# VHH binders against HTH-type transcriptional repressor CarH (carH): the designs that were tried, part 8

Target 1, 299 residues: HTH-type transcriptional repressor CarH (carH), of Myxococcus xanthus (q50900)
Amino acid sequence: MAERTYRINIAAELAGVRVELIRAWERRYGVLTPRRTPAGYRAYTDRDVAVLKQLKRLTDEGVAISEAAKLLPQLMEGLEAEVAGRGASQDARPHAETWRESMLAATQAYDQPRVSDVLDEVLAALPPLKAFDEVLAPLLCDVGERWESGTLTVAQEHLVSQMVRARLVSLLHAAPLGRHRHGVLACFPEEEHEMGLLGAALRLRHLGVRVTLLGQRVPAEDLGRAVLALRPDFVGLSTVASRSAEDFEDTLTRLRQALPRGLPVWVGGAAARSHQAVCERLAVHVFQGEEDWDRLAGT

## First folded at step 4 (VHH)

Design s75 (from g4 with S52T G53S; framework vhh_7xy4_2)
Fold by ESMFold2-Fast, scan of step 4:
Structure s75 (fold): chain B 299 residues (1-299), chain A 121 residues (1-121)
Amino acid sequence: as target 1 above (299 residues)
Amino acid sequence: QLQLVESGGGLVQPGGSLRLSCAASGFTFSSYAMAWVRQPHGKGLEYIATITSSGGSTYYSDSVKGRFTISRDNAKNTLYLQMNSLKPEDTAMYYCARDKYSWYRGGMDVKGQGTQVTVSS
């Protein structure tokens, strides 16, 4: 079994405990010591989430957090038994591989009702961000590679991509609106791959960022006009399709020039990471890893 | 626990070669894309390369394309980075990272303690 870790916002969602309360509990009572990512951000395990759930249960029952913290050794014994039991009867992943395989098989068969049913099961069983990371994004990546290798047709790829897109848009509408930080998100002007941008938008909304999503095929000049009207705190751009360093630099230069010079610009996706030096020369931030979500979102 | 252990670093002369290894445990290695990143002393992280879970696709930063080769052995739960034509600018702590699909195939989580590469006469 692989051991997963969660960012504080996801741990808060899974445990039903507000982020500020988790930080207060850690700081004042030392109830758990989450692992650290390379950039120093907290990484919560399934065991840490289980601890948070038990502390929430006790405080909901009227036990003061200081008293709940004193009961931690007894809670640890019970939680270790629970974690061992879940590990023995269920894997650490809530059937993510099975759902992906089922949707792939249904896609190959043009069984749209089955794809829809499995997708609905996924979204009912997993929190939105976990559904995206463990099921939807890996599925879309696999489908894209199979289309490229000739194992899937364009029609099959479009079938599943359109259905996933519809669900992601619904999740975005359901997410709370942020108030203090605003980002405008778009694909590179020639970029057709939208799903990564939708995933980024969903993540930022869960971090409390207000997102204006412009999507695919936004020319640099049109993006510039939108930014002048909206006055966001940053612009986030997605680029996935492979490009030469020269083509990438030409496009990014036009984008940088179309945007206010002091406005932070972030670029994510496979192509952005491949051309990191170009981004640095043009004063553009590259999304590298999980730690960058906090940088992008601020506080 | 998820664990990534890098090895193979050291001191080499400009133009030399090194092969880095990353031993993975605590997760299903064959199910995840894997990446190499580096961090020069006092600077930020620089992306180097990614390999998909099957090994069917590889991606490289402009700074290392043609000089470095990423590969994996899923039977051994091991990731490799073959570094050729090393330059002083390649001096950094090198990290193995599990690559997630955040921002569609761009987003690394959990990395190891690293292995130091120093290119100097």
Scores: ipSAE 0.363, ipTM 0.696, lowest interface PAE 2.8, mean pLDDT 81

Design s77 (from g4 with T28Y; framework vhh_7xy4_2)
Fold by ESMFold2-Fast, scan of step 4:
Structure s77 (fold): chain B 299 residues (1-299), chain A 121 residues (1-121)
Amino acid sequence: as target 1 above (299 residues)
Amino acid sequence: QLQLVESGGGLVQPGGSLRLSCAASGFYFSSYAMAWVRQPHGKGLEYIATISGSGGSTYYSDSVKGRFTISRDNAKNTLYLQMNSLKPEDTAMYYCARDKYSWYRGGMDVKGQGTQVTVSS
């Protein structure tokens, strides 16, 4: 029978977008072409409402409407199946969770083209920081844990991890260079987990901080030499792997001694919070939360 | 909306044990690391432990390592903290938190009412 349609005021309520904004999006960006009733009123389908919901999601996440309109075709491919399904008001899973589940399933099937397609969809749909925080970092964490538990093979883990890492490095290179403040970032000695450090670098660059990323396997003395040459405003160190309080204190003491007195040193990552008292004794800051990004950025 | 409900606190003597529980709702529980933090009366929040989304990785504060065990049941959306060999200095309000790791944008979401643990003779 006739496809269900809504007047603009009902479509606005269902999508959470005010009527005036829907009209502006139609006129200025051509994002949808609603049908007309015999009386000449706009008739919005379930698909049109889904389009409006996606545009609202993207703009709420900080994407400009002009950019959201360009991303819409990629997102609508999956939504067409959803709209053809059950009721109009069915709660959808967050896209972040759906993308992660899709990439895990594709990884288990050794479907590299599907993993690539989903990664492209994520990066087209979300700003770099949201893509990292909500999809890529949780995916890599989940994959690593599944590999440790034996649920994923080494080959499956390598397949997805290498593809994700390449995309993260690409995002970092595309990020703003920064101008007014400078940080040097490195992993803690013997720390192999670099994902958090890459995420921190990406966040800081988007906050306008120039980042020199040294990564893994930097001896304390070489970090000291780099700092003397670069003269940064701070050093950030990432630590994730568990270690004893004695080992952590010995390592951090060597790092503190290799760096100029009075230069702020920050330690972040899961293991840093385990050793907060050691950090306090050595006058090293532990990254605690959202407000610390502003402190690092000098804002 | 994110909801965290802590329970299992109480009064115990030094050397005793307690098991704390946190019932989580309003988010995909298995997709997030979860943490326990505590706040002694008149002091700031102190980190206790984190467990990864799958349960495969755990982290502990130096002050509780070897005495406390963090665990989770993803089928029940529940986080646990087994506390053994309790000391008077463990006296605090204990909170469950959704943990986003220190280098990520969100830190910890401490949303619950907490559960009071008092260790006293």
Scores: ipSAE 0.525, ipTM 0.816, lowest interface PAE 2.0, mean pLDDT 81

Design s78 (from g4 with G106T G107Y; framework vhh_7xy4_2)
Fold by ESMFold2-Fast, scan of step 4:
Structure s78 (fold): chain B 299 residues (1-299), chain A 121 residues (1-121)
Amino acid sequence: as target 1 above (299 residues)
Amino acid sequence: QLQLVESGGGLVQPGGSLRLSCAASGFTFSSYAMAWVRQPHGKGLEYIATISGSGGSTYYSDSVKGRFTISRDNAKNTLYLQMNSLKPEDTAMYYCARDKYSWYRTYMDVKGQGTQVTVSS
């Protein structure tokens, strides 16, 4: 049973407390005893994040930190008892669906503070990969579809997408840096949807793969130059926007030609599935199932 | 308790049509994208089509585009695949699958027991 831990910058974002303030609270009031890695870095548990959230609530309500620290043991015991009691609750709604509905409603209302609060709650309650798979990616898909159909405005789509992006980038900065295998990740040329690629990068980092993330707007020739310099074990590409089979094949052929022969190329995203036969002809792998992550990690 | 039950497969001549159905239970059907995948005897899984939770977006593999139509009835918790202009190479076990909303990877977290489609003269 290994417990999930976060570096201080992620704990700070999840709790809504500045990094400097967390260090001050730890040093001056002894409210936390974070774990330390063998290398000596602070590692914050979900319980540590809950402690920080409780202290933030009290201090936001005007309670001085010294007083909040004294109240913390009793409040945490009460919260733990309530959490245990809620195990008997007959709430049939999945948390993931409830969080997605809440964030969608808040987005429709332009309630940015509510979107932020729910995002923080999701990331405190779920491991990063599960948060992405079960809440954030489904939310972004629903938002994108509603924007395309005219149910949501461009401003509403951008509001939630930018907030999710900020959290994902922060998680990537804190994620373990892999050592045994190396992948270069980029979007298809002219592909602007990068959230899926960020999620893939996060998953691969947690599987022990070193990731060089190039992101959006990478021409095939520039990708080729990067690959020659970095010499990765594979290239991962993201493609979401719908395109014809002819345009897809032309783009993928250009990408294949820009990359060393025999270098494994993987493509993920909605458009990759639509053109699986093209990918097969060009000896390009398509993400299809959970076991594909093990193939990318080399295990 | 989560179940996907496919039906509608059978033997058909080349150029014929079939309509597959998938009855879903144990989850909020309208909240999930749904997919059809197939597996020919002795080969790997081949992706066929996906439909979004609302039904507003559909995606097709090149091998079936223009011939197959994916649809859903959220009130009945049922997914459909209308297959026209069937070819011998469409012979496979067809599976209904629940697809996660994930743009960086395409994967199904559950699939049914399947329904056999055989196209032969």
Scores: ipSAE 0.141, ipTM 0.540, lowest interface PAE 5.2, mean pLDDT 80

Design s8 (from b02 with S102T; framework vhh_brivekimig_d4)
Fold by ESMFold2-Fast, scan of step 4:
Structure s8 (fold): chain B 299 residues (1-299), chain A 121 residues (1-121)
Amino acid sequence: as target 1 above (299 residues)
Amino acid sequence: EVQLVESGGGVVQPGGSLRLSCAASGFTFSSYAMSWVRQAPGKGPEWVSSISGSGGSTLYADSVKGRFTISRDNSKNTLYLQMNSLRPEDTALYYCARDKYTWYRGGMDVSSQGTLVTVSS
C-alpha cells in the first residue's frame, strides 16, 4: 500500500502526545518536518508517528526532550523496518464494517450481551477517537436512518443507542483533562442530535481543553446564565437538524445576544455548514476542518 | 496512504452539467461521511455537500440546493457529484474530502489533487 498520512490531531491520538506538545517539539527541536497538502493541511506519515511515540517513551522515562531529540537519529534507524511493515497491513483491516454489521444484527435479535461484547472488541482494538469516527458514530447514524425509515423499531433503536451513548460518555470522562483553557459545549436550543457534540468534546479533551458539556436542548437564556457563571474561553454549539435560513438566523441571533460580546462562539454540525453566510454576518465561527481544532485549543 | 482522486472537471457553459467522481482508497470507505469542498480563485474553501457513510443522509450548501446531487457507491469506493444548472460562480477547484463525525462531520481530510470546473460563456 502507498504511504498513509494523518492530520496533526490523528497523529497526536496515535502517538499519545497532545497537539500543543507536537507543535512545541517541531518548533523548538526540529524533530518533525510534516508534509503539507496543497490545501495547507499538515500531513504526518507513519514514520512521523513513530518519531512521536519514541519521543513520548523517552520523556515518560525521564529523559529531557532536548536529549531525546538528540538521540532520535540513532533510534530511528532501528524503527525504519518496523514502520515499513506496519504500513502494509494494520490499517487495511476491514473490521469497522464487520463490527457495525455484528452490532446491528445483535440489536435486531435483542442480544444485549453480543452488542456489549462487540463494543468491548471495538474499544480494545481502536483508539477512542478512531472508535468514534469509524464504528460508533457511523453505527448510530445508520440506526437512526433505519428507525426513521421504519426498518428498526423504537425498542431496537433505544437498545443500541443507549449502550453506545453510555460508552461514549465513559470515553469522554476517561479522556485527559486540561485546566488552563475552558470551553462550554451545547446543542442549539431545539437540537436533539448529541452525537457530534460528544465527538467534539472527546477531541477537545484529548487536546487538553477543559470541557463543560451541557448537552441537548439548552435554551439561549440558560446558556447565557451558565456562561456568566463559568466564564469560559469559548462556546461551542452543535446544530444538525435541517432548518430554514430564516429560522437559523433567528435562533443564532438570539444565541449571540445571550452571550457576552467578544466571547468567541463556534458552531459545528451539518446545519451550520448549510448556513455559513449567516454565521459570518453574526461574527460566529463555523467549524470546517482539522486545523480548527488547534484554534479552539488555543494552539 | 489515504488517497482521494477527483475527476470529471472541465469547461462548460452556464446552464450546463458535469458529473464529478472521487475514487477513494486506503481506508474503510463505508465508515466515513464524504464531502465535496470547492475553492474559487482568490477565495477560501467552501463546503458544498456531504453524504453519510450509508448514503441515507445528504446535505447541501444553500448555494447548490436543487442543482447538485451527491451520491456514493460503497462497493466501488467512489463518491459522485452531479452538477446541473451550472453558474459562473460555481467556477472553482473541487476537492473530495473524507469527513469525520466529530462535531457531526467537522473533521475533513481533503484531497490534495482537486478537479477544475470552469463555467464561462
Scores: ipSAE 0.389, ipTM 0.713, lowest interface PAE 2.6, mean pLDDT 82

Design s9 (from b02 with S102Q; framework vhh_brivekimig_d4)
Fold by ESMFold2-Fast, scan of step 4:
Structure s9 (fold): chain B 299 residues (1-299), chain A 121 residues (1-121)
Amino acid sequence: as target 1 above (299 residues)
Amino acid sequence: EVQLVESGGGVVQPGGSLRLSCAASGFTFSSYAMSWVRQAPGKGPEWVSSISGSGGSTLYADSVKGRFTISRDNSKNTLYLQMNSLRPEDTALYYCARDKYQWYRGGMDVSSQGTLVTVSS
């Protein structure tokens, strides 16, 4: 099958680079040689978009475009090596599934020592972000679904969830401390789902961001007070539970009003994705993909 | 190497149906939530639907609720999107994406081919 391609306006949007600048870089510095479609349009590949993202990052950091172009081969090799390394880590596919199945079986048997042993094995075998993505978060999601369907009791769900949550908090404490950029993270008011927020905190800590994690059930007014005291660079909010557009808008309006007007507010989670138009109207950023981590981290 | 390969697009008349597939490789498929994202001509990316790693929970954009059904077969490392009652405004290039549980990332984290869906009379 043929490789996917984008027209210049789509490549510009994906890379965060103006169309004019892409044309200038192509013409003056030869950094890209996009194919032409039979209809004569420029065709940019995913690799071309990645190149544009790297050039934007370097030029935003003050590197001249001519020098940035010289660095591309080394940077692209680094990215390809990281992707290959992650792919090699996926050789542990049977282990990730086996670890989750073992912990589920142990949970049904109330075998707390066995759950602990498997968690220790996971954390010894996988880097923190990979342990979260491959084992801990999928396990918690599966456990939640089984509890809702009635195949796990409340006690079984609590047993494993508390043990996993303790390990996630431990991973957060072990993550590098940041000092130059600060984010305050909280769930929407009355939001009980914290796993996504914990994952966001873990990712941001690994990107060098100082994180003040307020967690679940934070009223808008209390968040406002915390922000006045802490003076963060941004606020990140998690919203997962399904809700109507009207309820979402009412809650987000109260949150926006409780926070300083010029302070960037970011919202992530399933409910934010469902109500993106409301977020845009209230001048709130919706977390959408990998590039947004760097924007939050100030890199 | 993480790979996602979409297929199943084509040209259909309004009211028609299509089934999209996404073949995944290079990662533990069952560990990740998966999403469908589309991009219509001249518009930005729009999230369409998501499914949890186990397949136990699904989410849909309001524009497709009741018409589209997302599903997965973890034994085959394959994601599906059943599209019914198609409308001209569903015309777009459709991408599958791997979602991590960190804030439920939307968008593409690996190169994919995309598959074109054109709904026209």
Scores: ipSAE 0.525, ipTM 0.791, lowest interface PAE 2.0, mean pLDDT 82

Design s96 (from g4 with D99E K100P; framework vhh_7xy4_2)
Fold by ESMFold2-Fast, scan of step 4:
Structure s96 (fold): chain B 299 residues (1-299), chain A 121 residues (1-121)
Amino acid sequence: as target 1 above (299 residues)
Amino acid sequence: QLQLVESGGGLVQPGGSLRLSCAASGFTFSSYAMAWVRQPHGKGLEYIATISGSGGSTYYSDSVKGRFTISRDNAKNTLYLQMNSLKPEDTAMYYCAREPYSWYRGGMDVKGQGTQVTVSS
């Protein structure tokens, strides 16, 4: 099978070694025998890049390159054993779980640059919807649980939540602008948790729905005025914070009354599923899963 | 190529116990909340329990609270339901389901083929 290869400048960047050093190491110590492209250029494999990384590690630790080169056969055996072990159950590329663990550790350490670096890695490696589903949303759920259990402080929760929020807003604005169907999205009044709403907005944009995102802290009467002006096909509401059935019904009744009688209203989030009967009585749809995305998108 | 395969169902007497398993493949298991739902013959789906991706949070319907325990092994991509003190009304086809966090735990998107649990003397 044809293996992926890199030109010397890319291999240098991936390994963190200057091009001149790679050429010197090859010439003097024969540490690599890179393949040649049909055009005559050096072609470095992932294995070659791994070798360069090991040599850099040793030389950065003060080992002379001549001594590092002598250790190469032993390091290659260790590298092959590690690859064999990982290949049995895990891809060599970073996994969603590894990215989440790295961000959690960085968050506990207040290492904002590390959280930022991992977020960049995630968004470069995964399409936006997959990044949300596989990494960002599970991370925020775990962070919320750790905060509630006392494992994370409010400051640590805010640090990672604000960084993730900034990236999600950027992805939303970069998403295709829908033309054929329009939804207005807002949080419940007094609802502070907006990450689920941002995820819903991102999903709907990718389904071709034009989204007007009003976000958190929108009073019912203000939502009503916006809807009269915008004339959307539906309103989507997010509710996460736990509340009594009475409080939920009172709030949802005010929201229903503020909106045109025939306008479809959808509610999503953890609290909506807890109060499904209330939603049904008020002729409000509860988001339940995959089929509802098609209903919202009109497909 | 997403798959959820339930197993562990069977015939058991009232007061007995069963442990259901669900083998997941084709997605990053630890990224998703997972649920158990059941459907008695000729009736609608009933929600039973949910577990978060990390396993740190669990939620139960009132009908099974204190009797059933949901758990997961992310290293094995497996979801479990330990069912104790089984009653005739627990008789149903049991399904495991994947729950993405869209709208912060916004319901199931995939359900397995099911495993039958029959509680009868």
Scores: ipSAE 0.456, ipTM 0.744, lowest interface PAE 2.3, mean pLDDT 82

